# VHH binders against a4x776: the designs that were tried, part 23

Target 1, 306 residues: a4x776
Amino acid sequence: MSTSMSVARSLPGGPVAEQILAEVAQEVTQLRAAGVTPALATVLVGDDDASVGYIRIKQRQAVQLGFASPHVRLPASASQADLQAVVTQLSADTSVHGVLVQHPVPPHLDFDRAMQALDPEKDVDGMHPVNLGRLALGLPGPTPCTPAGIEALLAYHEVPVAGREVVVLGRGATLGRPLAMVLAQKRPTANAAVTVVHTGVPDWPRYTRRAEIVVAAAGVPGLVRPEHLRPGAVVVNGGVRYAGRRLLPDVDESCATVAGAMTPRVGGVGPTTVAMLFRNAVRAARRTRSSRTPVRLPDSGAPAGR
Key: E = the ipSAE of ESMFold2; O = the ipSAE of OpenDDE; V2 = 0.75 times the mean of E and O plus 0.25 times the DockQ between their complexes.

## First folded at step 9 (VHH; framework vhh_7pa5_2)

Design w03 (at its last fold request DockQ between E and O 0.47; V2 from the best seeds 0.00; counts 0 for: pae E 2.6 > 2)
Fold by OpenDDE, fold request of step 16:
Structure w03 (fold): chain B 306 residues (1-306), chain A 127 residues (1-127)
Amino acid sequence: as target 1 above (306 residues)
Amino acid sequence: QVQLVESGGGMVQPGGSLRLSCAASGFTFSSYAMSWVRRAPGKGPEWVSTISSSGGYTSYADSVKGRFTISRDNAKNTLYLQMNSLKPEDTALYYCAKDRYSYEVTWGSGTYKFDYWGQGTQVTVSS
């Protein structure tokens, strides 16, 4: 009896992201036709290579979608006041609809404090404390990108979530905690029974083995193993680390032998996170329509140079 | 009302020097980065240089790097551009521009990174 090792169904994020980005592009086109140019501003402090690369990708995508993409770069030596001033100015600029402050910032700066200076309505990451509070209260606002992406990914692949037992492995502020709130919301693509496990729960595998859906959000490579899963469970890898260019997932690839469905090592949640960023941005633009027109030099196109 | 008034332009020989000034009013000068932009005849606007609100950070176009120096006096609400080793290709109308923020912004997709411009001062470099 050849035990045909049933390989888990793949849950790629690429198609999800493509769909969302297509919707965003349409909305951007509509706004432009209405005289509103959606603008997503990015702020980078310093010259961290990874951060620079990330910003470039976002800017390229923004342009492709039809966004204006202003970018403010501060030197690594910038003060807390400098960063907050820029964030405040971007918040006040009616021609800017979304603002992304790139994490991390140099060690002498307080990122969280800087983010408090940001208008929550322009928070495209959805990580502003006010927006997390809105999420907790079930109020409308920007949703954290990665959690929103995970919900969208599950929905796209027609994974039932409502009424299902979901275990979130990890309680980070950027993923685990907000994800638990997102998946507990009263909507068809959420409404789950959510359990959060973490390093303070020594028997966390007891919970994951019961779960219909496991979302790894710990940032610990190889943490989730086949023995931690219910046969046929849906497994989402949200937590990732990098060794150079190599992605190190929380979920070991061998989990595909036990899981019914699983995000791939590459191209899982990541693409959806980016798509959700732009969704937040275009929604912000829709909410905060600007009549402000950039000043142009007479008889000229856009200035050449930087 | 925001006003930017450029001065110091003129005609100079190649290799000569000029110092441009821009008097700013109608806004908190020390809160915003300031820039110089130039437009040569028959060409589009070209960014020249930017200085942060505090003056602690400066940037230059490659075409002027090492020859031009941007500076500011926040107490006098004045922006400066020292232009040395001038070349015929530097001939242009030079504009003082107010940046939108305290640091330099790059603005793609056909938008401008400045919210106010002066009337410009003419710089002509010719033998």
Scores: ipSAE 0.756, ipTM 0.887, lowest interface PAE 0.6, mean pLDDT 92
Fold by ESMFold2, look of step 9:
Structure w03 (fold): chain B 306 residues (1-306), chain A 127 residues (1-127)
Amino acid sequence: as target 1 above (306 residues)
Amino acid sequence: QVQLVESGGGMVQPGGSLRLSCAASGFTFSSYAMSWVRRAPGKGPEWVSTISSSGGYTSYADSVKGRFTISRDNAKNTLYLQMNSLKPEDTALYYCAKDRYSYEVTWGSGTYKFDYWGQGTQVTVSS
């Protein structure tokens, strides 16, 4: 809260995700009315219980939003060639608009090599090197989901970002680096003065103590403490680790006594990441429609009594 | 042009066996998963079994598990279905179906989308 010294204003991600998914559902309805069924394909290698669970949640969400949800399950023994063939075939299928390969894959498989075969236009995670290059250059393309979610979270809660000093603590390929690129973009919800600090900067608290916004993206539990913050700063928990089933975020919860606003330990950034995955997917389907003469494509696959 | 020609159907008593074949041409057979699908009189298509492009992965509908065996010979571009312990409920027109992919793809709950299938071969299980 402004002027509250006892509790920072909470910045929950649930309402943000809900708004984004409602917009996605509207876009899906429009595409279906125009004869395009958005399709998000999922690929799972093996049968790890956690990975199976994550896929089922995404499949349910896809159905609720009106996506077709083709699914490929490869046995744990699948070869690298098997995985790459599936990714290549899904990339070539014009009826599939987004592809998600559930990670981690079994240790004998190279996930990054498999993803090189994926059409960058279908990369719903936004982590394909071509799409990271597009991000760096300000070109259109799928945006990395967690960074996009953080931008949307800050915008939803009316946190000013443009022209402000933002410190990103952490420089990982999946969050810290792409987030710095996202928040530096020339637009009202970004346009920040972004500084990236990390363990190679011994006095990183010098930077966070001056920042109006701190995003913790290091994956080091409890790294950010109250003494590292400017009073009234906005603090985003981007990085987490688990001890068993307990979430251990980078930002210590006591930071709420100094921060002006803070994402909660649970229900913060995480829900926005899933929402952004579906936003990338529906946009991929819309791009396919807009780049081709509108043609109503029949369902091509069901066995029939011919 | 993709061609799938099923054969090996016929009449058989309950408990009997049949072996279905499907000759494939017009595509690189070894690159695609293949399925058997059946259609009983007056009913919609029912997926029976799928085999991956290499033959290293097979799956079966619960109704046929343990009784049917899918196999393929990539050198001869031929798909097979060995059907044992046949029941009257197995009476149907059996189709050979080509997937677009090297592995089985499901399109939501209980649905499959194949891009080509043959004319079918009739299997009739009765006394």
Scores: ipSAE 0.468, ipTM 0.804, lowest interface PAE 2.2, mean pLDDT 88
ESMFold2 (binder alone), look of step 9: mean pLDDT 80; pTM 0.802
OpenDDE, look of step 9: ipSAE 0.640; ipTM 0.839
ESMFold2, fold request of step 16: ipSAE 0.388, 0.390, 0.328; ipTM 0.749, 0.745, 0.683
ESMFold2 (binder alone), fold request of step 16: mean pLDDT 80, 80, 80; pTM 0.803, 0.801, 0.807
OpenDDE, fold request of step 16: ipSAE 0.424, 0.702; ipTM 0.735, 0.862

Design w04 (at its last look DockQ between E and O 0.48; V2 from the best seeds 0.00; counts 0 for: pae E 4.7 > 2)
Fold by ESMFold2, look of step 9:
Structure w04 (fold): chain B 306 residues (1-306), chain A 127 residues (1-127)
Amino acid sequence: as target 1 above (306 residues)
Amino acid sequence: QVQLVESGGGMVQPGGSLRLSCAASGFTFSYYAMSWVRRAPGKGPEWVSTISSSGGYTSYADSVKGRFTISRDNAKNTLYLQMNSLKPEDTALYYCAKDRYSYEVTYGSGTYKFDYWGQGTQVTVSS
């Protein structure tokens, strides 16, 4: 009898992100032709090197897609009132369609309280309570980026989801909870039987071992191991943690010896999350186009921009 | 209606000093960051300096750092620019500009966008 080492089919997110961003670029072109320049405003508090880096990547992508990318930098000493004022002003600015406040903020600031001042229509992360309520009710609105990215990733790679047993391991507000709501929606790329489990369930492996699709969303490095999977399961690594700069995914890489398909450790869900951010932003601009009045600008001269 | 009226321009010798003022009306001055922008003959607009709504944050173009000081008096709705060690290259029409925000906004293309600006005050630095 012969035994052959099988390797799980890779489910990279890069191609998925490229497809989504191409669609976004097309929508941006259409909006600009209609006199609307989509604008994604970014806010950075302080000068932490990692945060500066993340913002620069997002700004470059925004420019490449044709977005206006206004940027507000607050000093590290900024007060909660300063941050609230900027968020409120961006929320009220009809020329700004999406707003991203770079997380984390300095520890003396309350990020969640600041984001409450944001117009839910400009919430490109899709995490404003109003937008989570829209998701729960099946109403249109900005969708949480990582859950939307996972749905798109599964669809792109032709993984059947409708009617399948999906286990979401993790119950966090940013991924596990909204993902369960996304995958239960009535549409061909979702419509799953979704079970949410977490480490507070003593025998959570009983659920993951029966699942056709397991999405790790706990943020606990190495939590999912081969013995927790049925042979041939599709495994999506949505949760990560960092030790310094090193990415520590929830799914142990050895799961590839048991899974039928698996997202790679690098270049899996992450790229799709970034793509969905821009999809939310361009959709926000599309929603406001009919209410905008054209602004007449001078032909020349300072201080007017063009 | 928003109005911004610049004053204090004039002719001055190289190395001299000049103080520009901008009287603001028609809006709540203390809510917004304010900027100075200049336009030299044959050149496009150049951002000079910005001050936050409270005055607690200031920024300057490299070409004027250490020589110019922006300030504001929120009780008098007035923006100022103290200009020291003036050079012939500082010759320009200087505009007072209102931001939409309490802090400076930058754009990737180096373009600056303001809600309102005045008619400008001429500064001429020559022998």
Scores: ipSAE 0.188, ipTM 0.630, lowest interface PAE 4.7, mean pLDDT 87
Fold by OpenDDE, look of step 9:
Structure w04 (fold): chain B 306 residues (1-306), chain A 127 residues (1-127)
Amino acid sequence: as target 1 above (306 residues)
Amino acid sequence: QVQLVESGGGMVQPGGSLRLSCAASGFTFSYYAMSWVRRAPGKGPEWVSTISSSGGYTSYADSVKGRFTISRDNAKNTLYLQMNSLKPEDTALYYCAKDRYSYEVTYGSGTYKFDYWGQGTQVTVSS
């Protein structure tokens, strides 16, 4: 019986991102027609080549979508106060709807503290503590980009998630934790049975081998191997490290021999994350518009005095 | 009301020096980056220099780098531009401009956005 090693179905993020960005572009056009120019501000501290490159890509995309894209560059030697001042000012600027502070910041700066100075309504990364709290409570607000992207990716490719056993490998604040919250939400594209495994779980493969969907979110290159998967499982590579320009995924490529579906090494979750950033931005702009709609005070019908 | 009043302009020979001043009022001066912008006859506005709110960071256009020095006194709400080794091409109306933020901001095209401008002070470099 020749076990035809069925190659996993690819789950590319590119088409997902394109769809989302097209929707964003339409919304931007509508806002502009209504006299609102959506603006996404970016903040970069230092001159790290990779960071500069990422910001450039985001700025170009912003322009293409019709966003205003103000950019603030701080030197690597900037103080915490300097960074917080900029974030506070951007928060107060009514012409700015979304704010992205590029991670990482220089080691002497506290990124989380800086983010706390940001208006949660302008948090396009969805990583502000208030927005994470909103997520946890099932309240509306900016959703973390990568988790939102993963949900969208699975939905786009018609991977059933609702009622499925999903294992999230990793409990980082940027991916694993918020992803678990996202996938547990009462939505048709979520509503999963979610298990989070991490370094505190010595036999974590026990869980992943049972999972219908495995999302790697650990940031450990090659951590997930074929022996850790249920045959036919859906595998999403969310955790990535970079060695220079080389992407180092958590999921070993050999997993394609066991998985039923798998995100590609390049062009998987990454593109969807970026798309979700812009979705958050345009939604932020929309919220601003709705708040400016003058509450028509009901005409107090003064009774005609006799 | 935000007011920016430039002074210190004049006529000078090539190689000469001038010091421009800008008196700021109507806003918290120390919270904002400040810039100098100039406009030569028949040309569009050209960014010259920016200084951060604290004065700790400065930037210059390539055309003036090494010759001009921007500085500020937050206690006096005053912005300065020391211009050395002046050239005929430096002839322009020089404006003091208030930045929106504590640091310089560019918009995708590299355009600087300022909230307020002064009336300008004329600098003429001619033999």
Scores: ipSAE 0.184, ipTM 0.614, lowest interface PAE 2.0, mean pLDDT 89
ESMFold2 (binder alone), look of step 9: mean pLDDT 80; pTM 0.810

Design w05 (at its last look DockQ between E and O 0.68; V2 from the best seeds 0.00; counts 0 for: pae E 3.2 > 2, unsure alone 64.0 < 65)
Fold by OpenDDE, look of step 9:
Structure w05 (fold): chain B 306 residues (1-306), chain A 128 residues (1-128)
Amino acid sequence: as target 1 above (306 residues)
Amino acid sequence: QVQLVESGGGMVQPGGSLRLSCAASGFTFSSYAMSWVRRAPGKGPEWVSTISSSGGYTSYADSVKGRFTISRDNAKNTLYLQMNSLKPEDTALYYCAKGYTYEVTYGSETKTRTFDYWGQGTQVTVSS
């Protein structure tokens, strides 16, 4: 019996991102018509080529969507106080609705501490402790981008999640932990039975081999192998590392021989993460409108005339 | 209430020097970057210089690099601008401003955004 090694169905993130961004663009247009120009500010510390590149992509996308795109660049030698001052300033700027601090920051800086200076309402990354608390409590607020993107990706591709056994491999603050919270929410596109496995679980494959959905969130290249999967399982590669420009996924490509569906090595979760950032941004702008009179971005250099 | 009070302006000959001061109140001065912005007659505001909250980072417009020096005394809540080798083109109302400047892109246009809080300004006139 020639076990025709069925190649896993691909779950690309590109189409998901396009749909979300189209929705965002419409919302931006509506806000503009109402006299609100959504603004997504970006902060870059240093001149790391990769970081610069990412910021440029985000800025271009912001502009394409109709956002104003304020940008602050700090030198690599900037102090913690400097970074926090910028974040505080942007938080206080009523013309700014969302703020993104590009990760990573130089090693001498505490990114998490800087993020605590950010207005949670302007946290478009969804990683502010207050917003993570909101997530944990099932309260409305910015959702972590990557977890939100994964949920959206699964939903878009009509992967059933509700009531399914989902194993999240990794417990990082940026992905694994918040993803577990997201997928456990009482929503049709979530509501899963979620198990989190990590380095403290010696026989973690025991869990992944049972899982209907495996989300790799460990940041360990090649960690997930075919022998770790249930045949026909859905596999989402959320954890990635870079060796230069080369993306190193947690999920080995050979998993496609066992999985029923799998995100591609390139163009999987990444695009959806970016899309969710802009969704958070436009939602932040909407919240501002509901609480305040439409604020036009002041013309450059006009002193607030008292 | 945020207050910024500039001083030290005046009339000088080309090649002369001035030192501007800005007294800040109504906010935690040491927690914010500070900037100088100037407005020449008939022109829009022009960024001149910025200093980080700690003073560890300074930046200057190309037009003033090598001639102007921004500094701060956080204990005194005071911002300074030492202006040397002044030129007629430096004639402007000089404002102290709270925070960093940043670029804002609107569609195909990029503009420099200055600050929410400005002082009343101090006049600097460079004339022979």
Scores: ipSAE 0.153, ipTM 0.580, lowest interface PAE 1.6, mean pLDDT 88
Fold by ESMFold2, look of step 9:
Structure w05 (fold): chain B 306 residues (1-306), chain A 128 residues (1-128)
Amino acid sequence: as target 1 above (306 residues)
Amino acid sequence: QVQLVESGGGMVQPGGSLRLSCAASGFTFSSYAMSWVRRAPGKGPEWVSTISSSGGYTSYADSVKGRFTISRDNAKNTLYLQMNSLKPEDTALYYCAKGYTYEVTYGSETKTRTFDYWGQGTQVTVSS
């Protein structure tokens, strides 16, 4: 009787992001008091309207949190060597602690190759191969933002993870694979039994139907339906696709009638991803604490030498 | 150690030309953008021009656009500035600098990024 009236508890990411950003702001204040101004550099290639918009939002948030916000804009015609030179320059700049290259880049450029020139310590996305290796080994380093956001979201909403069966549906480099590594770590907010499945597993629903937590990370709109879930399961919309402005999550909204808790279609994991970017950035600045100051001269036009 | 040595300055009449050179060492020159910056008497540094690492694109301050041409020879680790149609306002100490210009926003203020590495400069004087 109760099931006919039940709707899954919502797991919004907005409050989670707000808490994380408040902690970031405190860390920025502490670093500035110690003579370190955290700096997150952004790189934009071309002038695509959507990419310009995303960069401006990140720049505004960086400044609001107290970061210095260096910005490099390259014309759409920039060569691969030009992009790699910018990344190399920012990697070598001791006053820059984190570097973000706005993806996607124009199709003639290889984003992954360009990012290989970046110092892994400045990789705020957490996707540099060195940092993925650190994650796999349980060593300190920036964690990919969406996986870290999901762990924080589950913790915030008091979803038990330790010792639970978690199924990650999807095996992509940005979410599914690193999330499995994150949730298997030995800590109270993780320590899960993690299974990764994907559409190449003919009967993948047998795994999701037994799972206490399902994270959809395939990027296939509507892939997860109510019949794929154990009643009362916690369901996380990790993978999304857009058709214009319409958000197309992997998890069909009707899953709310079977799930015990579910991230909302809008305002779920997304806000946590942005918050984790800044958490990686402030931690990068903290790791360079032995550095004097990021700004070497009092006037931006003055000569500098070494 | 990064070393940048400018040369080619001198005294020129208005309308004349000069070609500045910058010999670079101590880093992989072809991996970095390079810039020219000048300092006129009694003024702070003014960005003049930047060239990408490959030479694929260039940019210029409005005050020199159409008159100055930046170029590089990555085989010789040398940066150049061809200055034509020189004006008295171009009188300055000219420096080569390693890197792109970029803007840094902090609080409500936006400033041009300081360059970490500069040469000693070469004097250009334009007078009749």
Scores: ipSAE 0.279, ipTM 0.614, lowest interface PAE 3.2, mean pLDDT 86
ESMFold2 (binder alone), look of step 9: mean pLDDT 78; pTM 0.780

Design w06 (at its last look DockQ between E and O 0.47; V2 from the best seeds 0.00; counts 0 for: pae E 3.3 > 2)
Fold by OpenDDE, look of step 9:
Structure w06 (fold): chain B 306 residues (1-306), chain A 128 residues (1-128)
Amino acid sequence: as target 1 above (306 residues)
Amino acid sequence: QVQLVESGGGMVQPGGSLRLSCAASGFTFSSYAMSWVRRAPGKGPEWVSTISSSGGSTSYADSVKGRFTISRDNAKNTLYLQMNSLKPEDTALYYCAKGYTYEVTYGSTTYTRTFDYWGQGTQVTVSS
């Protein structure tokens, strides 16, 4: 009896993002009513077309949600000191609640070093070392966007995570490591048994074949194949590379023949990451409200030199 | 107290040149990028130019690129703007600003902002 393995259920991120963004929009409206205009600043170094495009999308989304959208563009020739100066200034600006530095930056710049100059409270990516430390300690703070998005995606689609065997494939600082921390948290949508596998694990498929949930976070196109999965497993494609405009996922599409559920090639984790960015931003604005005087909308005039 | 004092403005004919100066005090000048911003009558502030703290990097608005040159003397705590080939549309109050400037969009409106301090401005009028 050829058990015609049914095609995996799709786990799209779009609906998840829409829900989160709707919540964000409501929070923004509430803050505005209270005299606080949330502001998400963006920093772009250089003129890479892809980066420019991404920034524009984020800016548009920010405006749509009711955020103020400060934007700083630095030339590709900007120095490390220049980038850090901008980040420092944005950190000091009381009218700015969140700061996003668009990755990647030109090769001569150290992105991580620049991010260390950022006020952790304004870190909307959740990648500041202080915030990662907070995550590790189970303290409140901005959560890394992609890991948070994955948790939200699984929760939205009612994939049980608590007490489940989750394998994270990859140990990168931006996804694999923080995701492992996120999914291990004592929350109903987390609280998983998490295993991290990586290039140092020769027989990593041994682990993924046992996993109820596999999250690919390696950034290696086509790395995860059907033979690496438990039949019926939930598969989340978090690792992606781009060849031009083409998205190259870690998870081979053929995995849908074995998986019980799987994120789509396009519109999976990506949309949720963006939504989490704005969630972090509005939460940052809320935190400032409790501690600081309401930020007034900028008058049409030149800031009066104090 | 941070002080920025602009000078060098005036009235010039189209095609003329002016050199603006900004004397900075009350902070470590050499540690900060500096910017020029201008405000034309009836318009919001417009970014003109920025120079890094060391002077190694400069940027210009498209409207002034190739005509204006920003420079600084950190030993003198002074910022400069050489304006050549001036046009009537360059008529504005020119402000020296501490740090980088940025654009802020609120809905359909975009504003130029600075992080810290502006001077009082110096008037530049380009008229035949």
Scores: ipSAE 0.227, ipTM 0.639, lowest interface PAE 1.2, mean pLDDT 89
Fold by ESMFold2, look of step 9:
Structure w06 (fold): chain B 306 residues (1-306), chain A 128 residues (1-128)
Amino acid sequence: as target 1 above (306 residues)
Amino acid sequence: QVQLVESGGGMVQPGGSLRLSCAASGFTFSSYAMSWVRRAPGKGPEWVSTISSSGGSTSYADSVKGRFTISRDNAKNTLYLQMNSLKPEDTALYYCAKGYTYEVTYGSTTYTRTFDYWGQGTQVTVSS
């Protein structure tokens, strides 16, 4: 008789992203028919090749979805005052609904200081401190993209989350912390018992071995191994590192022999993060129409302000 | 509060020279890059040149490279544009602008827009 082996069900993010982007495209069409042209502005400081590539991809996606795509390119030598002025102007520009400043910026610039001038309503990354505060309080606002993508991924693949034990391994401000807040929210796709652990917890595997869902959010390749999981656990690889074009996930692929379901090495959470960026952007444009602020088409003319 | 006052325009024959000035007040001039932008009859605004806050880095549109020189005097809060070998195509209203300019795409067209204040401009006319 042959011996059967269990292999984890795959949880690809591509189909999730496609669904979200289709909804975004419909919303953009509706807004444009109502006289609102959604606009996502991008800011790049310097010429870093990876950053240029990421911006180009985002600009192409924005145009494909029907967004206007203002772009500001500052030389690497730009002053802190120059960067803050750009962010302030885009924040005040009623024809711009979302703003993305490509990180990293050159080392002489303080990214966080510059972002203080950004209107939280235009924060498409969902990482402005005001928006994180809104998340913590359960108030509406742009949601951090990767945490929102993980919730959507779990929902799409019909992974039960409500009432379940979820362990988030990692406590970063961009993923682990906001993810814990997202999955604890009172709604059918969340409502979990969430525990956050990290390398400062001596026996963190004790927690992951009990969890029904483990989200790896540490950014440490191969950190989660089969011995760290209960049989049948759902494993989400939220933290990745790149070696060139190769993704190095926190979750070792051998975990597929123990997990009941897990995200694939390629095409897991990443695609959902990009989709959520555009969801935040189109929602920002919708909020502007609701406030009755008119959409102005870009043109030449006297600057606004004093 | 921010004020930008351009001067030095006028009529000149092809091949001639002009020097434009922009007096700035109401902000810390030495902290910001400064730009020149021009608007020719029947056309939208066109970026001409930018100079960094210290004056150490300059850039120029291809159409003016080698003929125009941007400079600044941070002690006098003044921006300059030396314009040599002028052509009829340089006829435009010239503005100084605080900071960098950016491009905005809507549909198939791209426009240059300043982020901040600019003056009323100074007319340069190259004729004959």
Scores: ipSAE 0.286, ipTM 0.689, lowest interface PAE 3.3, mean pLDDT 87
ESMFold2 (binder alone), look of step 9: mean pLDDT 78; pTM 0.773

